VHH binders against EKC/KEOPS complex subunit cgi121 (cgi121). Designs and how they scored, part 2

Target 1, 174 residues: EKC/KEOPS complex subunit cgi121 (cgi121), of Schizosaccharomyces pombe (q9p7j3)
Amino acid sequence: MILPLFPETQVHVFVYENVSNCAAIHEQLISQNPIYDYAFLDAATILYKKQVYSAIIRALEDRRDEQMKTKTIHSEVILSLSPKTEISSAFRQFSMTKKSKNIVVVKIDSKLTEEEEFERLDKLVEGNRVEFSDEELQKLIDFKVLKKNYKLDPSTLENPLASILSSIALRGYS

## First folded at step 6 (VHH; framework vhh_7n9e_1)

Design A21 (from m1 with S107T S109D)
Fold by ESMFold2-Fast, scan of step 6:
Structure A21 (fold): chain B 174 residues (1-174), chain A 123 residues (1-123)
Amino acid sequence: as target 1 above (174 residues)
Amino acid sequence: DVQLVESGGGLVQAGGSLRLSCAASGFTFSDYWMYWGRQAPGKGREWVSGISSSGGSTAYASSVKGRFTISRDNAKNTLYLQMNNLKPEDTALYYCATDLSPFYYYTGDYDYWGQGTQVTVSS
């Protein structure tokens, strides 16, 4: 995918369900293995494609403006999903854990085609790849987690999109 | 409630050795990077070393590389720093720290750190 404000930036997003090796992936991430240079998100925290795209755009804006608070563009995507500026809280809220079962994986600045990234990730992730769509994401979301992460009131839970996008866009100003 | 408690500091002559320990509680220690930082009198906090959750990856500030060794015992929730060939410039309050992150940061300013243990190296 190509974003209108960042036309030279390659972006790929993948969704995996029933992942059995999250603990092994987590160990590779903490060991800083460059093969695992992706944003690994817990799908329980992601309800919409627009939620992921908004975080990607915010991270790319922060990189463009030399305002990144984390060490990589992929960790900046994870931070950008959070309404707060606390790095550790954002990672606890949105990143994959050893206990995750369904994940969303983001790759920015890939030198590989989408198909080549699929082949690479399918070797790293032991699970079923599904379409990156609102329909598939809605099967994997945990509304209790979503409510806590974005501090949603009961009145906004029936249509939370605007509140989520506003929280992502206003991170650091609220 | 994250708690980090350091021990093992003391007075040592230049060229000597000390081993520091940090007892961690209140979080799943084995899931996160752990760090040692230090602060000399009148100076800001600086990062010294970091270790991955499994212990498979380590990183060191250039000033201590080759002299200090970071390690951890996940069964005991304990972080260690073996300090060899100590120099007067190593005199500082040493504390363990974490951001509760699976990723490496060497900012020197972490979300959680202990009270510290004093290391004094005489010439």
Scores: ipSAE 0.006, ipTM 0.184, lowest interface PAE 9.7, mean pLDDT 84

Design A22 (from m1 with S107D G108S)
Fold by ESMFold2-Fast, scan of step 6:
Structure A22 (fold): chain B 174 residues (1-174), chain A 123 residues (1-123)
Amino acid sequence: as target 1 above (174 residues)
Amino acid sequence: DVQLVESGGGLVQAGGSLRLSCAASGFTFSDYWMYWGRQAPGKGREWVSGISSSGGSTAYASSVKGRFTISRDNAKNTLYLQMNNLKPEDTALYYCATDLSPFYYYDSSYDYWGQGTQVTVSS
Protein backbone atom coordinates (compact mmCIF):
# COMPACT_ATOMS: atom_id res chain seq x y z
CA MET B 1 0.00 0.00 0.00
CA ILE B 2 1.14 3.54 -0.79
CA LEU B 3 0.23 6.61 1.30
CA PRO B 4 -0.41 9.80 -0.73
CA LEU B 5 1.72 11.99 1.59
CA PHE B 6 4.48 9.33 1.84
CA PRO B 7 4.58 7.57 -1.58
CA GLU B 8 8.12 6.24 -1.04
CA THR B 9 7.22 4.59 2.27
CA GLN B 10 6.22 0.93 2.03
CA VAL B 11 3.53 -0.07 4.54
CA HIS B 12 2.14 -3.54 5.24
CA VAL B 13 -0.67 -4.31 7.67
CA PHE B 14 -1.58 -7.86 8.69
CA VAL B 15 -4.44 -9.15 10.84
CA TYR B 16 -4.31 -12.45 12.74
CA GLU B 17 -7.13 -14.10 14.63
CA ASN B 18 -7.00 -16.93 17.18
CA VAL B 19 -3.33 -16.36 18.02
CA SER B 20 -2.10 -18.92 20.57
CA ASN B 21 1.45 -17.66 21.21
CA CYS B 22 1.00 -13.99 22.25
CA ALA B 23 2.88 -14.63 25.51
CA ALA B 24 5.90 -15.95 23.56
CA ILE B 25 5.82 -12.97 21.17
CA HIS B 26 5.62 -10.58 24.13
CA GLU B 27 8.72 -12.18 25.69
CA GLN B 28 10.62 -11.65 22.41
CA LEU B 29 9.61 -7.97 22.37
CA ILE B 30 10.84 -7.53 25.98
CA SER B 31 14.10 -9.30 25.02
CA GLN B 32 14.72 -6.75 22.23
CA ASN B 33 14.84 -9.36 19.47
CA PRO B 34 15.24 -7.26 16.27
CA ILE B 35 13.32 -9.86 14.22
CA TYR B 36 10.19 -8.61 16.02
CA ASP B 37 10.54 -4.99 14.82
CA TYR B 38 6.85 -4.51 14.03
CA ALA B 39 3.99 -2.68 15.70
CA PHE B 40 2.02 -5.47 17.41
CA LEU B 41 -1.44 -4.14 18.27
CA ASP B 42 -4.30 -5.81 20.12
CA ALA B 43 -7.11 -6.14 17.57
CA ALA B 44 -9.58 -5.49 20.43
CA THR B 45 -8.54 -1.80 20.11
CA ILE B 46 -8.88 -1.33 16.31
CA LEU B 47 -12.22 -0.75 14.62
CA TYR B 48 -11.32 0.78 11.23
CA LYS B 49 -8.56 0.65 8.62
CA LYS B 50 -8.55 4.47 8.75
CA GLN B 51 -7.72 4.32 12.47
CA VAL B 52 -4.51 2.40 11.70
CA TYR B 53 -3.66 4.57 8.67
CA SER B 54 -4.16 7.78 10.69
CA ALA B 55 -1.72 6.53 13.35
CA ILE B 56 0.80 5.53 10.65
CA ILE B 57 0.51 8.94 8.96
CA ARG B 58 0.97 10.73 12.30
CA ALA B 59 4.03 8.62 13.11
CA LEU B 60 5.53 9.31 9.66
CA GLU B 61 4.85 13.06 10.07
CA ASP B 62 6.58 13.00 13.45
CA ARG B 63 9.58 11.19 11.91
CA ARG B 64 9.70 13.65 8.97
CA ASP B 65 9.54 16.61 11.38
CA GLU B 66 12.10 15.03 13.73
CA GLN B 67 9.57 14.89 16.60
CA MET B 68 9.47 11.14 17.36
CA LYS B 69 9.17 10.41 21.07
CA THR B 70 9.93 6.67 20.87
CA LYS B 71 12.84 4.55 19.65
CA THR B 72 11.34 3.13 16.44
CA ILE B 73 8.77 4.10 13.82
CA HIS B 74 6.75 1.07 14.94
CA SER B 75 6.59 2.15 18.60
CA GLU B 76 5.68 5.64 17.29
CA VAL B 77 2.65 4.07 15.51
CA ILE B 78 1.51 2.59 18.84
CA LEU B 79 1.98 5.97 20.58
CA SER B 80 0.10 7.72 17.75
CA LEU B 81 -3.04 5.63 18.32
CA SER B 82 -3.34 7.13 21.81
CA PRO B 83 -5.29 10.38 22.34
CA LYS B 84 -2.56 11.52 24.78
CA THR B 85 1.24 11.59 24.34
CA GLU B 86 2.19 9.24 27.20
CA ILE B 87 4.32 6.29 26.07
CA SER B 88 3.52 3.84 28.89
CA SER B 89 -0.23 4.55 28.70
CA ALA B 90 -0.29 4.13 24.91
CA PHE B 91 1.42 0.73 25.15
CA ARG B 92 -0.95 -0.44 27.88
CA GLN B 93 -3.94 0.70 25.80
CA PHE B 94 -3.05 -0.50 22.30
CA SER B 95 -0.13 -2.94 22.18
CA MET B 96 -0.64 -6.68 22.25
CA THR B 97 -0.39 -8.35 25.67
CA LYS B 98 0.38 -11.89 26.80
CA LYS B 99 -3.41 -12.42 26.91
CA SER B 100 -4.23 -11.08 23.42
CA LYS B 101 -6.07 -13.43 21.05
CA ASN B 102 -6.30 -11.31 17.89
CA ILE B 103 -3.63 -8.92 16.67
CA VAL B 104 -2.93 -6.27 14.04
CA VAL B 105 0.69 -6.13 12.86
CA VAL B 106 2.18 -3.09 11.10
CA LYS B 107 5.47 -3.03 9.18
CA ILE B 108 6.91 0.24 7.86
CA ASP B 109 9.97 0.62 5.58
CA SER B 110 10.03 -3.09 4.75
CA LYS B 111 12.61 -4.15 2.14
CA LEU B 112 10.48 -7.27 1.61
CA THR B 113 7.33 -7.77 -0.45
CA GLU B 114 4.01 -8.28 1.32
CA GLU B 115 4.25 -12.01 0.56
CA GLU B 116 7.77 -12.23 2.03
CA GLU B 117 6.71 -10.35 5.19
CA PHE B 118 3.77 -12.75 5.57
CA GLU B 119 6.14 -15.73 5.33
CA ARG B 120 8.31 -14.20 8.08
CA LEU B 121 5.32 -13.39 10.29
CA ASP B 122 3.80 -16.85 9.72
CA LYS B 123 6.88 -18.26 11.45
CA LEU B 124 6.46 -15.85 14.40
CA VAL B 125 2.67 -15.81 14.81
CA GLU B 126 0.66 -18.96 15.56
CA GLY B 127 -2.74 -17.87 14.26
CA ASN B 128 -4.94 -17.41 11.20
CA ARG B 129 -4.34 -14.46 8.88
CA VAL B 130 -7.48 -12.60 7.77
CA GLU B 131 -8.01 -9.67 5.39
CA PHE B 132 -7.16 -6.18 6.65
CA SER B 133 -10.66 -4.80 6.15
CA ASP B 134 -13.24 -2.94 8.22
CA GLU B 135 -15.47 -6.03 8.01
CA GLU B 136 -12.84 -8.34 9.55
CA LEU B 137 -11.77 -5.76 12.16
CA GLN B 138 -15.40 -5.34 13.24
CA LYS B 139 -15.44 -9.05 14.18
CA LEU B 140 -12.41 -8.62 16.51
CA ILE B 141 -13.06 -5.27 18.21
CA ASP B 142 -13.97 -4.97 21.89
CA PHE B 143 -16.28 -1.95 22.15
CA LYS B 144 -15.70 -1.63 25.91
CA VAL B 145 -11.95 -1.33 25.28
CA LEU B 146 -12.49 1.11 22.39
CA LYS B 147 -14.80 3.29 24.51
CA LYS B 148 -12.31 3.39 27.40
CA ASN B 149 -9.25 4.12 25.22
CA TYR B 150 -10.87 7.02 23.35
CA LYS B 151 -13.17 8.28 26.16
CA LEU B 152 -16.23 7.80 23.95
CA ASP B 153 -19.69 8.81 25.14
CA PRO B 154 -22.51 6.30 24.56
CA SER B 155 -23.98 8.76 22.03
CA THR B 156 -20.85 8.59 19.83
CA LEU B 157 -20.21 4.85 20.17
CA GLU B 158 -22.53 3.91 17.27
CA ASN B 159 -20.69 6.32 14.93
CA PRO B 160 -17.20 6.69 16.48
CA LEU B 161 -14.96 7.15 13.39
CA ALA B 162 -14.78 10.96 13.39
CA SER B 163 -14.16 11.04 17.16
CA ILE B 164 -11.36 8.46 16.95
CA LEU B 165 -9.64 10.20 14.04
CA SER B 166 -9.90 13.59 15.78
CA SER B 167 -8.37 12.09 18.94
CA ILE B 168 -5.40 10.76 16.97
CA ALA B 169 -4.93 14.08 15.12
CA LEU B 170 -5.37 16.33 18.18
CA ARG B 171 -2.95 14.62 20.59
CA GLY B 172 -1.43 17.17 22.97
CA TYR B 173 2.26 17.52 23.72
CA SER B 174 1.63 17.80 27.47
CA ASP A 1 26.61 0.19 35.89
CA VAL A 2 25.00 2.99 33.91
CA GLN A 3 26.65 6.41 34.34
CA LEU A 4 25.73 9.76 32.80
CA VAL A 5 28.08 12.65 33.68
CA GLU A 6 27.23 16.19 32.58
CA SER A 7 29.67 19.09 32.24
CA GLY A 8 29.94 22.54 30.66
CA GLY A 9 27.55 24.52 32.84
CA GLY A 10 28.41 27.87 34.35
CA LEU A 11 27.45 31.50 34.67
CA VAL A 12 26.71 33.32 31.41
CA GLN A 13 25.17 36.67 30.48
CA ALA A 14 21.81 36.91 28.69
CA GLY A 15 22.32 36.51 24.95
CA GLY A 16 25.41 34.35 25.52
CA SER A 17 26.15 30.72 24.63
CA LEU A 18 27.19 27.52 26.43
CA ARG A 19 27.89 24.00 25.23
CA LEU A 20 26.98 21.13 27.55
CA SER A 21 28.44 17.62 27.34
CA CYS A 22 27.28 14.31 28.74
CA ALA A 23 29.68 11.37 28.98
CA ALA A 24 27.81 8.06 28.92
CA SER A 25 29.03 4.63 30.04
CA GLY A 26 27.68 1.24 31.07
CA PHE A 27 25.41 0.67 28.04
CA THR A 28 25.67 0.62 24.23
CA PHE A 29 25.30 4.37 23.72
CA SER A 30 24.87 4.13 19.92
CA ASP A 31 21.72 1.99 20.31
CA TYR A 32 19.65 4.43 22.42
CA TRP A 33 17.86 7.76 22.23
CA MET A 34 19.38 10.43 24.46
CA TYR A 35 17.66 13.37 26.09
CA TRP A 36 18.37 16.66 27.80
CA GLY A 37 16.12 17.82 30.63
CA ARG A 38 16.29 20.70 33.06
CA GLN A 39 15.00 21.65 36.49
CA ALA A 40 14.72 25.30 37.54
CA PRO A 41 14.88 26.16 41.28
CA GLY A 42 11.61 25.20 42.96
CA LYS A 43 10.13 23.67 39.80
CA GLY A 44 9.67 20.17 38.39
CA ARG A 45 11.70 18.56 35.64
CA GLU A 46 11.13 19.84 32.11
CA TRP A 47 12.03 17.98 28.90
CA VAL A 48 14.31 20.07 26.64
CA SER A 49 15.47 17.95 23.69
CA GLY A 50 15.91 14.43 22.32
CA ILE A 51 18.08 12.75 19.69
CA SER A 52 17.75 9.36 18.01
CA SER A 53 20.42 6.65 18.25
CA SER A 54 21.93 7.56 14.84
CA GLY A 55 21.51 11.31 15.32
CA GLY A 56 19.19 11.43 12.30
CA SER A 57 16.15 12.62 14.27
CA THR A 58 15.92 15.40 16.86
CA ALA A 59 13.12 17.04 18.82
CA TYR A 60 12.93 20.20 20.93
CA ALA A 61 10.64 21.81 23.47
CA SER A 62 8.97 24.89 22.00
CA SER A 63 10.70 27.13 24.59
CA VAL A 64 14.16 26.30 23.17
CA LYS A 65 13.51 25.52 19.50
CA GLY A 66 15.75 27.57 17.23
CA ARG A 67 18.14 28.44 20.07
CA PHE A 68 19.40 25.02 21.24
CA THR A 69 20.94 22.23 19.15
CA ILE A 70 21.29 18.65 20.36
CA SER A 71 23.98 16.42 18.86
CA ARG A 72 25.94 13.26 19.67
CA ASP A 73 29.27 11.60 18.95
CA ASN A 74 28.74 7.85 19.09
CA ALA A 75 32.48 7.15 18.73
CA LYS A 76 33.08 9.10 21.97
CA ASN A 77 29.87 8.05 23.79
CA THR A 78 29.11 11.74 24.28
CA LEU A 79 25.90 13.80 24.02
CA TYR A 80 25.99 17.59 23.47
CA LEU A 81 23.66 20.56 23.85
CA GLN A 82 24.67 23.79 22.13
CA MET A 83 22.76 26.62 23.82
CA ASN A 84 22.62 29.97 22.00
CA ASN A 85 20.85 33.23 22.80
CA LEU A 86 20.43 32.23 26.46
CA LYS A 87 17.69 33.89 28.53
CA PRO A 88 17.38 34.30 32.32
CA GLU A 89 14.49 31.79 32.25
CA ASP A 90 16.95 29.14 30.95
CA THR A 91 18.57 29.12 34.43
CA ALA A 92 18.34 25.52 35.65
CA LEU A 93 20.17 22.32 36.50
CA TYR A 94 20.64 20.54 33.13
CA TYR A 95 20.85 16.78 33.05
CA CYS A 96 21.10 14.16 30.36
CA ALA A 97 18.86 11.12 30.40
CA THR A 98 18.19 7.90 28.58
CA ASP A 99 15.45 5.29 28.48
CA LEU A 100 16.93 1.80 28.33
CA SER A 101 13.47 0.17 28.24
CA PRO A 102 13.23 -3.01 26.21
CA PHE A 103 12.59 -2.74 22.45
CA TYR A 104 9.52 -0.50 21.81
CA TYR A 105 8.15 -1.13 25.34
CA TYR A 106 8.41 1.63 27.93
CA ASP A 107 9.28 0.83 31.54
CA SER A 108 10.25 3.72 33.83
CA SER A 109 12.56 1.44 35.85
CA TYR A 110 14.98 1.75 32.89
CA ASP A 111 15.07 5.57 33.00
CA TYR A 112 18.51 6.93 33.89
CA TRP A 113 19.40 10.52 34.72
CA GLY A 114 22.73 12.20 35.41
CA GLN A 115 23.41 14.44 38.42
CA GLY A 116 23.27 17.55 36.23
CA THR A 117 25.34 20.64 35.49
CA GLN A 118 24.16 24.07 36.68
CA VAL A 119 23.47 26.81 34.13
CA THR A 120 22.89 30.33 35.46
CA VAL A 121 21.95 33.12 33.07
CA SER A 122 22.35 36.64 34.47
CA SER A 123 20.10 39.40 33.28
Scores: ipSAE 0.006, ipTM 0.154, lowest interface PAE 9.9, mean pLDDT 83

Design A23 (from m1 with F103Y Y105F)
Fold by ESMFold2-Fast, scan of step 6:
Structure A23 (fold): chain B 174 residues (1-174), chain A 123 residues (1-123)
Amino acid sequence: as target 1 above (174 residues)
Amino acid sequence: DVQLVESGGGLVQAGGSLRLSCAASGFTFSDYWMYWGRQAPGKGREWVSGISSSGGSTAYASSVKGRFTISRDNAKNTLYLQMNNLKPEDTALYYCATDLSPYYFYSGSYDYWGQGTQVTVSS
């Protein structure tokens, strides 16, 4: 995918359900294995495609402006999903864990095509790939997690898109 | 104060072996993953290997897999890298490293680095 504000930046987003090897993936992420240099998100935290794209755009803006708070663009995507600027809090809220079952995987600045990234990820992730769409994401979301992460009350939880996007866009602005 | 002090580097001929050590202090060594990285002149830092807190899990860069072995002694707060069948391409400054913040993807970037020990492999 081409982003209008960042046309030279390659972006790929993949969604996997029923992943059986999240514990193994998590161990590789902690080992700092560069083969796993992706943003691995818990799908329980993602309701909309626009949520992911907003975080990607914010991370790319922070990189452009030399204001990244984490060491990689992929960790910056995870941070950018959070309404807070605290790295540990953002990762607790949005990153995959050993217990995750459904994941969203983001790759930025790939030297590979989308098909080649798929082939690589298919070897790393033991699960079923589904379409990156609002319909599929809605099947995987945990509304209790979403409510907690974005501090939504019952009235905003019925239609949370604007609140979520504002939280992402306004993170770190004062 | 986190301190990481490497030793064991030197000059060795291709096909030879070296064992590197890293003495760690200032944190609970047995609770954290430990890593070896390296940097050749004129190049960026490269991840070489990682080992879990218990030593039960290890990972290696494809360029060193089968030739290098990472290990640790938690009673001595010491990390090791056994390097066998060394190649001229292994010539680099070797760093011991750790992350006390497992919530990051670093890809060869760590919170704490040692000063490094030089390994030079001649043909």
Scores: ipSAE 0.017, ipTM 0.389, lowest interface PAE 6.9, mean pLDDT 85

Design A25 (from m1 with F103W Y105I)
Fold by ESMFold2-Fast, scan of step 6:
Structure A25 (fold): chain B 174 residues (1-174), chain A 123 residues (1-123)
Amino acid sequence: as target 1 above (174 residues)
Amino acid sequence: DVQLVESGGGLVQAGGSLRLSCAASGFTFSDYWMYWGRQAPGKGREWVSGISSSGGSTAYASSVKGRFTISRDNAKNTLYLQMNNLKPEDTALYYCATDLSPWYIYSGSYDYWGQGTQVTVSS
């Protein structure tokens, strides 16, 4: 995918369910293995495609404006999902853990087509690929986690999209 | 309250070695990842190294990999950084850090930092 506001930037988003090797992937991220240069998100935290795109756009804006707060564009995506600019909290809230079972993977500045990235990721991730769609994400979300991460009131749980997007846009200033 | 107290810094010539210690208190040290960071005067804090709760996993910034070794003694609630083959660019205030997370935070920012111990490497 190419974003209208960033037409030079290649963006790919992948969803995997029933992943059995999250602990091994996590060890590769700890070792800073460049093969694993992606944003690995816990799918329990993602309800909408637009939630992921909003975080990507914010991270790209911060890179453009030389205001990134983390080491890489991929870690900046993880930070940008959080309503706060507390880096440690954002990673605990949204990143994949050793115990994750379903993940969302974001690649920015890919030199490969979407199909070629699928071939690469299929070698790294031991799980089932599913479509990046609101319908598939809804099957993987944990509403308790979502409510806690975005501080959602019971009144907003029926339609939380606007609240989530506002939290991402305002991050730390609400 | 989380307390982290660093020691072991000093003045050393290029090629020399130092061993830093961090005495931790106010939390269950053995349950959490611990980190070393550093800050040169007038610059932001830079992540240096991290170690898992058991000591089974370690990570290092590329600038120090092969020269520095992080370790911990959970019985003594103490974190260590063995620094070998020191270079002038290693001159900085060195901090012990944690965010009370059982997970590795690879972004390099943490919630709790000690006061730091100064390391100065002369050419």
Scores: ipSAE 0.000, ipTM 0.179, lowest interface PAE 12.0, mean pLDDT 83

Design A26 (from m1 with L100R P102G)
Fold by ESMFold2-Fast, scan of step 6:
Structure A26 (fold): chain B 174 residues (1-174), chain A 123 residues (1-123)
Amino acid sequence: as target 1 above (174 residues)
Amino acid sequence: DVQLVESGGGLVQAGGSLRLSCAASGFTFSDYWMYWGRQAPGKGREWVSGISSSGGSTAYASSVKGRFTISRDNAKNTLYLQMNNLKPEDTALYYCATDRSGFYYYSGSYDYWGQGTQVTVSS
């Protein structure tokens, strides 16, 4: 995908359900294996495509403006999903854990096509790929996790999109 | 201000053991991933081991796997490295480190390093 505000930046987003090797992936991530240079998100935290794209845009804006708070664009995407400014908190809230079962994987600045990137990821992730769509994401979300991460009350939980997007856009300020 | 202070290094014979400690202050230790790295004389820094904020996940460089054990005590803000079956090749200055992400795997490097504790293995 090409973002209108960042036309030179290639973005690929993949969704996997029923992943059986999250513990192995997690160990590769903490061991600094460069093959795993992606943002690995727990799908239990993602309700909308716009949620992911808003975090990507925020991260790209921070990179453009030389205001990144983390060392890589992929870690900046994870931070940008959080309404909090604390990096450790954002990673605990949104990143994949060894206990995750469904994941969203983001790749920015890929030199590969979406098909080539999928072939690479298919070797790393033992799960079933599904379409990156609101319909598929809504099957994987955990509303208790969503409510906790974005501090939603019962009234906003029924239509949370605007609140989530506002939290991402205003990260660090309110 | 983040402070990391290593201790426990020394001179040991090949086949021996040492336990290193890292005392952390100036941040919420229990929220951060922690790492051990080392730098041998005349060489660059290399990663040795990492441990998650809760202690539930650990990883090791292939050169030390099975011989070294990383652990932490969040109540005492202390990181440990138990080193067994030491080899002359393990001679290095050992640092504890952490990363501003608290989740190192996305950074490729560390934000904070201690001053280090020297480990010398002879024979």
Scores: ipSAE 0.016, ipTM 0.366, lowest interface PAE 6.6, mean pLDDT 84

Design A27 (from m1 with L100S P102E)
Fold by ESMFold2-Fast, scan of step 6:
Structure A27 (fold): chain B 174 residues (1-174), chain A 123 residues (1-123)
Amino acid sequence: as target 1 above (174 residues)
Amino acid sequence: DVQLVESGGGLVQAGGSLRLSCAASGFTFSDYWMYWGRQAPGKGREWVSGISSSGGSTAYASSVKGRFTISRDNAKNTLYLQMNNLKPEDTALYYCATDSSEFYYYSGSYDYWGQGTQVTVSS
């Protein structure tokens, strides 16, 4: 995807279901292995493609404006999914855990093509790749997690898109 | 104050071995992941290896995998790097680091860097 505000930025998003090695991936992330420099998100927290792209745009805006609060663009994507500035809370809310089963993986500034990143990730992730689409994401979402992360009331939960996007975007405009 | 002191570097012939040590003080060593990095002359810093707080998990850069072994002794607050079958391209300043980050995520940086110990491998 081309981002209108960042047309030269390479962005790739991958979705994996039924991942059996999340604990192993998590250990690699903690060990600071640079091969794992991606944003690994728990798919239970992601309902829409626009949710992911809004967080990516926010992270890129913060990098452009020298206002990043985390150490990498990928960690900034994870933070940017959160409606609040609390970094550790954002990681607990949205990042992959040892117990995750379905994940969304974001790569920014790749020097590799989408096909090459796919081949690389397929060696790291033991799961089934599915299309990055609203339909596939809606099969993997946990609405209780979504409600808790975005502080949604019961009425908003029936059609949460505008509320989620506003939460992400409003953090950018203080 | 966190302090990391590397030692064990030196001059060695290709195919030889060295064991590096990192003495840690000023923090609860057994609670933190520890890392080895290196910087060759005229090049940027390269991550070499990492080890979990308990020692139960380790990771290695592809360039050293099978030749280097990271280990730790929490009772002695010491991190080790056993380097076998050394190559001229392993010539670098080796340093240990820790990351005090609360995040279970690749951060791309470390909070504390030691002064380093020089390893020179002659052909």
Scores: ipSAE 0.014, ipTM 0.302, lowest interface PAE 7.3, mean pLDDT 83

Design A33 (from m1 with T98R)
Fold by ESMFold2-Fast, scan of step 6:
Structure A33 (fold): chain B 174 residues (1-174), chain A 123 residues (1-123)
Amino acid sequence: as target 1 above (174 residues)
Amino acid sequence: DVQLVESGGGLVQAGGSLRLSCAASGFTFSDYWMYWGRQAPGKGREWVSGISSSGGSTAYASSVKGRFTISRDNAKNTLYLQMNNLKPEDTALYYCARDLSPFYYYSGSYDYWGQGTQVTVSS
């Protein structure tokens, strides 16, 4: 995928449903295994492709401007999904947990093609890959989780896209 | 064994200043993001500030931004929090924490916590 503001940056996004080994993946992330250098998101928190892209763009802007608050571009993507700058809260809200069942995986600055990254991830993730599309994401979302994470009123739940994107773009700014 | 030991707390009047220190041992201090958190009586833990492994990036809770400054000395394995213009609501047990992972901050994100140093701000 090519981002208009970052045309030299390689971006790949993968979606897996019915993942059986989230506890094992989580353990590898905690142990800092470099093979797992991806952003692993709980799909229960993601409603739109634009939500993921907005977080990626925000993270890339923060890296360009030398204002990243986390150690890697992938952890910055996870932070950027949150409406606040609190790192631990963002990870509790959006990161894959040992009990996650469906995940969204982001890779930035890959030296591999999308097909090669898929082959690597297929060996790491025990689940079924599905298309990264709004249709597939809407099957995996938990609206109670989404409402809590973005503090959505009942009136905005029918069309939450603008509120979510504004929260991501304006994080830390009033 | 990983160990974090805080010091520098005490009783201070509103408008005063304190400098907290956290002495780290048992791990490669320069590889980890470090944090300061606090817990007021009867309340949950609150994140205060964070600093990158190199010291090049910092972040602050809105309640302390402009008043507190986080810093580190990797040669001495020490983390600092300079607290200026202290308010009664800053009264809390202050503790330092090591990030769970140098790459990611997942649930259970803090690996090790110090026991804390008490800060009491009188009106």
Scores: ipSAE 0.011, ipTM 0.174, lowest interface PAE 9.7, mean pLDDT 82

Design A34 (from m1 with T98A Y110F)
Fold by ESMFold2-Fast, scan of step 6:
Structure A34 (fold): chain B 174 residues (1-174), chain A 123 residues (1-123)
Amino acid sequence: as target 1 above (174 residues)
Amino acid sequence: DVQLVESGGGLVQAGGSLRLSCAASGFTFSDYWMYWGRQAPGKGREWVSGISSSGGSTAYASSVKGRFTISRDNAKNTLYLQMNNLKPEDTALYYCAADLSPFYYYSGSFDYWGQGTQVTVSS
């Protein structure tokens, strides 16, 4: 995928369900193994494609403006999903854990095609790839987690898209 | 002030072994992951191995897996790398590294590097 505001930036997003090796992936991420340089998100926290794209765009804007709070564009995507600029909280809220079962994986600045990245990820992730679509994401979301992460009330929870996107776009400045 | 001091390098024949040490000070060593990296002449820095704060989890670059063993002694604030079956391509400056913010990135980038210890493997 090419983003209109960042046409030079290659972006790939993958969704895996029924992942059995999240603990092993988590160990590789905290060991800083560069093979695992992706944003690994818990799918329980993601309801819309636009939610992921908004976080990617915000992260790319922060990199462009030399305002990144984290060391890599991938960790900046994770931070950008959070309505606050508190790094540890954002990682607890949105990042994959050892106990995650469904994940969303983001790769930015890849020199590889989508199929080549999939072949690479297929060797790292023991799960079933599904389409990156609102329909598939809605099967994996945990509404209790979503409500807590974005502080949604019952009226907002009926149609949360605008609230989520606003929280991502205006984090720290709302 | 964070300080990392590597030792144990030297000249060794192919197939030989060396044990590197890294003495850490200025931070709570037992709370953080520690890493070994290396830089061969004319090349960039390469991640070699990592070890969890307790020593219970380890990770290795494909090029060294099965030959190198990372370990630590938290009572002595010391990190080790046991290198067996050394090859000429293992010739490099070996660096001890720490990242005091491991939750903030996944790319193998580190906040603190030591001065390095030279390993030269002849054939």
Scores: ipSAE 0.014, ipTM 0.357, lowest interface PAE 7.3, mean pLDDT 85

Design A35 (from m1 with D31S Y32N)
Fold by ESMFold2-Fast, scan of step 6:
Structure A35 (fold): chain B 174 residues (1-174), chain A 123 residues (1-123)
Amino acid sequence: as target 1 above (174 residues)
Amino acid sequence: DVQLVESGGGLVQAGGSLRLSCAASGFTFSSNWMYWGRQAPGKGREWVSGISSSGGSTAYASSVKGRFTISRDNAKNTLYLQMNNLKPEDTALYYCATDLSPFYYYSGSYDYWGQGTQVTVSS
């Protein structure tokens, strides 16, 4: 995908369900193995494609403006999903864990084509690939997790998109 | 001030072994992940291995897996790399590194590197 504000930045987003090796992936992430340089998100936290795109755009804006709070663009995507600028909290809320079952994987600045990244990720992730679409994401979301992460009340839970996007863009409390 | 000082390099014949050490100071060693990297003549830096703060988790580059073992002694603030069955392709400047960040992801570079210790493997 091409982002209007960042036309030179190559972005790929992948969704995997029924992943059996999350514990192994998590160990590679904490070991800082460069093969795993992706943002690995828990799909229980993602409801919309626009949610992921908004976090990517915010991370790219922070990189452009030399205001990144984390070491990599991929960790900055994870931070950018959070309504707060607290890094440890963001990782607890959105990053995959050893117990995750469904994941969303983001790659920014890939030197590989989308097809080549799929081939590579299929060797790292033991699960079923599904389309990155609102329909597929809605099958994997945990609304209790979503409500807690974005502090949604019952009135916003009926149509949470605007509230989620506002939280990502402002990263402020209101 | 973070200080990382490597030692133990030298000249060794193919099939031989070396043990590298890294003395760390200026930060809470027992709370941080540690890494070994290397740089061969005319090439970029290559990640070799990483070890968790407790030593309970380790990872290795595919090129060294099964031959190298990373370990640490938190009481002595020392990181080790046991290198067995060395190959001419292992010839490089070996350095220890750390990121004092709590983040789990590869940075493409480390916050802190030592000066390195040279390992030369003859055929």
Scores: ipSAE 0.082, ipTM 0.517, lowest interface PAE 5.3, mean pLDDT 86

Design B16 (from B01 with A59S)
Fold by ESMFold2-Fast, scan of step 6:
Structure B16 (fold): chain B 174 residues (1-174), chain A 123 residues (1-123)
Amino acid sequence: as target 1 above (174 residues)
Amino acid sequence: DVQLVESGGGLVQAGGSLRLSCAASGFTFSDYWMYWGRQAPGKGREWVSGISSSGGDTSYASSVKGRFTISRDNAKNTLYLQMNNLKPEDTALYYCATDYEPFYLRTGDYDYWGQGTQVTVSS
């Protein structure tokens, strides 16, 4: 997909359900295996495509402005999902864990074609790939997790999109 | 808030032993993998060891395998690292971490929730 503010940046987002090897993937991330250079998110935390794209745009803005807080663009995407700038908190809130069963995977600036990334990721992730769509994401979300991460009350939960996007865009005000 | 507080470091001679502890609070400790990492001055962070939530599975970096033993006490929310036959190259600040804080993704100026515990091995 093409982002209006970053038309030269290639972005691929993948969604997997019923993943059986999250513990193995997590060990590869801890060992710093470069093959796993992706943002691995727990799908329980993602409700909308726009939520993911807003975090990607924020991360790309930080890279453009030479203000990244983390070592890679992919870790910056994870940080950018959080309303706070605290790295440990953001990773605790949004990263996949060894116990995750549904994940969202983001790749930025791929050196491979989209088809090659699909084939590569399908070999790394032991699960069922589904479409990156609001419909599919809403089957995987955990509303209790979402409420906690974005501090949603009953009134905002009825229309959470604006609150979530504002939290991502306005980090540092609260 | 989630907190990790490391302790047990100190100065020891080559061939000696130390036992590190990490006191965890603010989360369900028994549900998460726990890890030890270290950083020597002027070097990047290095993963040292990991342990599963139940304690049934452990893993070690090749540089410490056979000398270090990771363990946990879920009733006390505490992670341990028993370090034997210490070498000068083991000198580093030692950190503990949860599943949610991959070592490679941390910035150089951002510490773990704990401040780490310094281990210095003389020879």
Scores: ipSAE 0.006, ipTM 0.224, lowest interface PAE 9.4, mean pLDDT 82

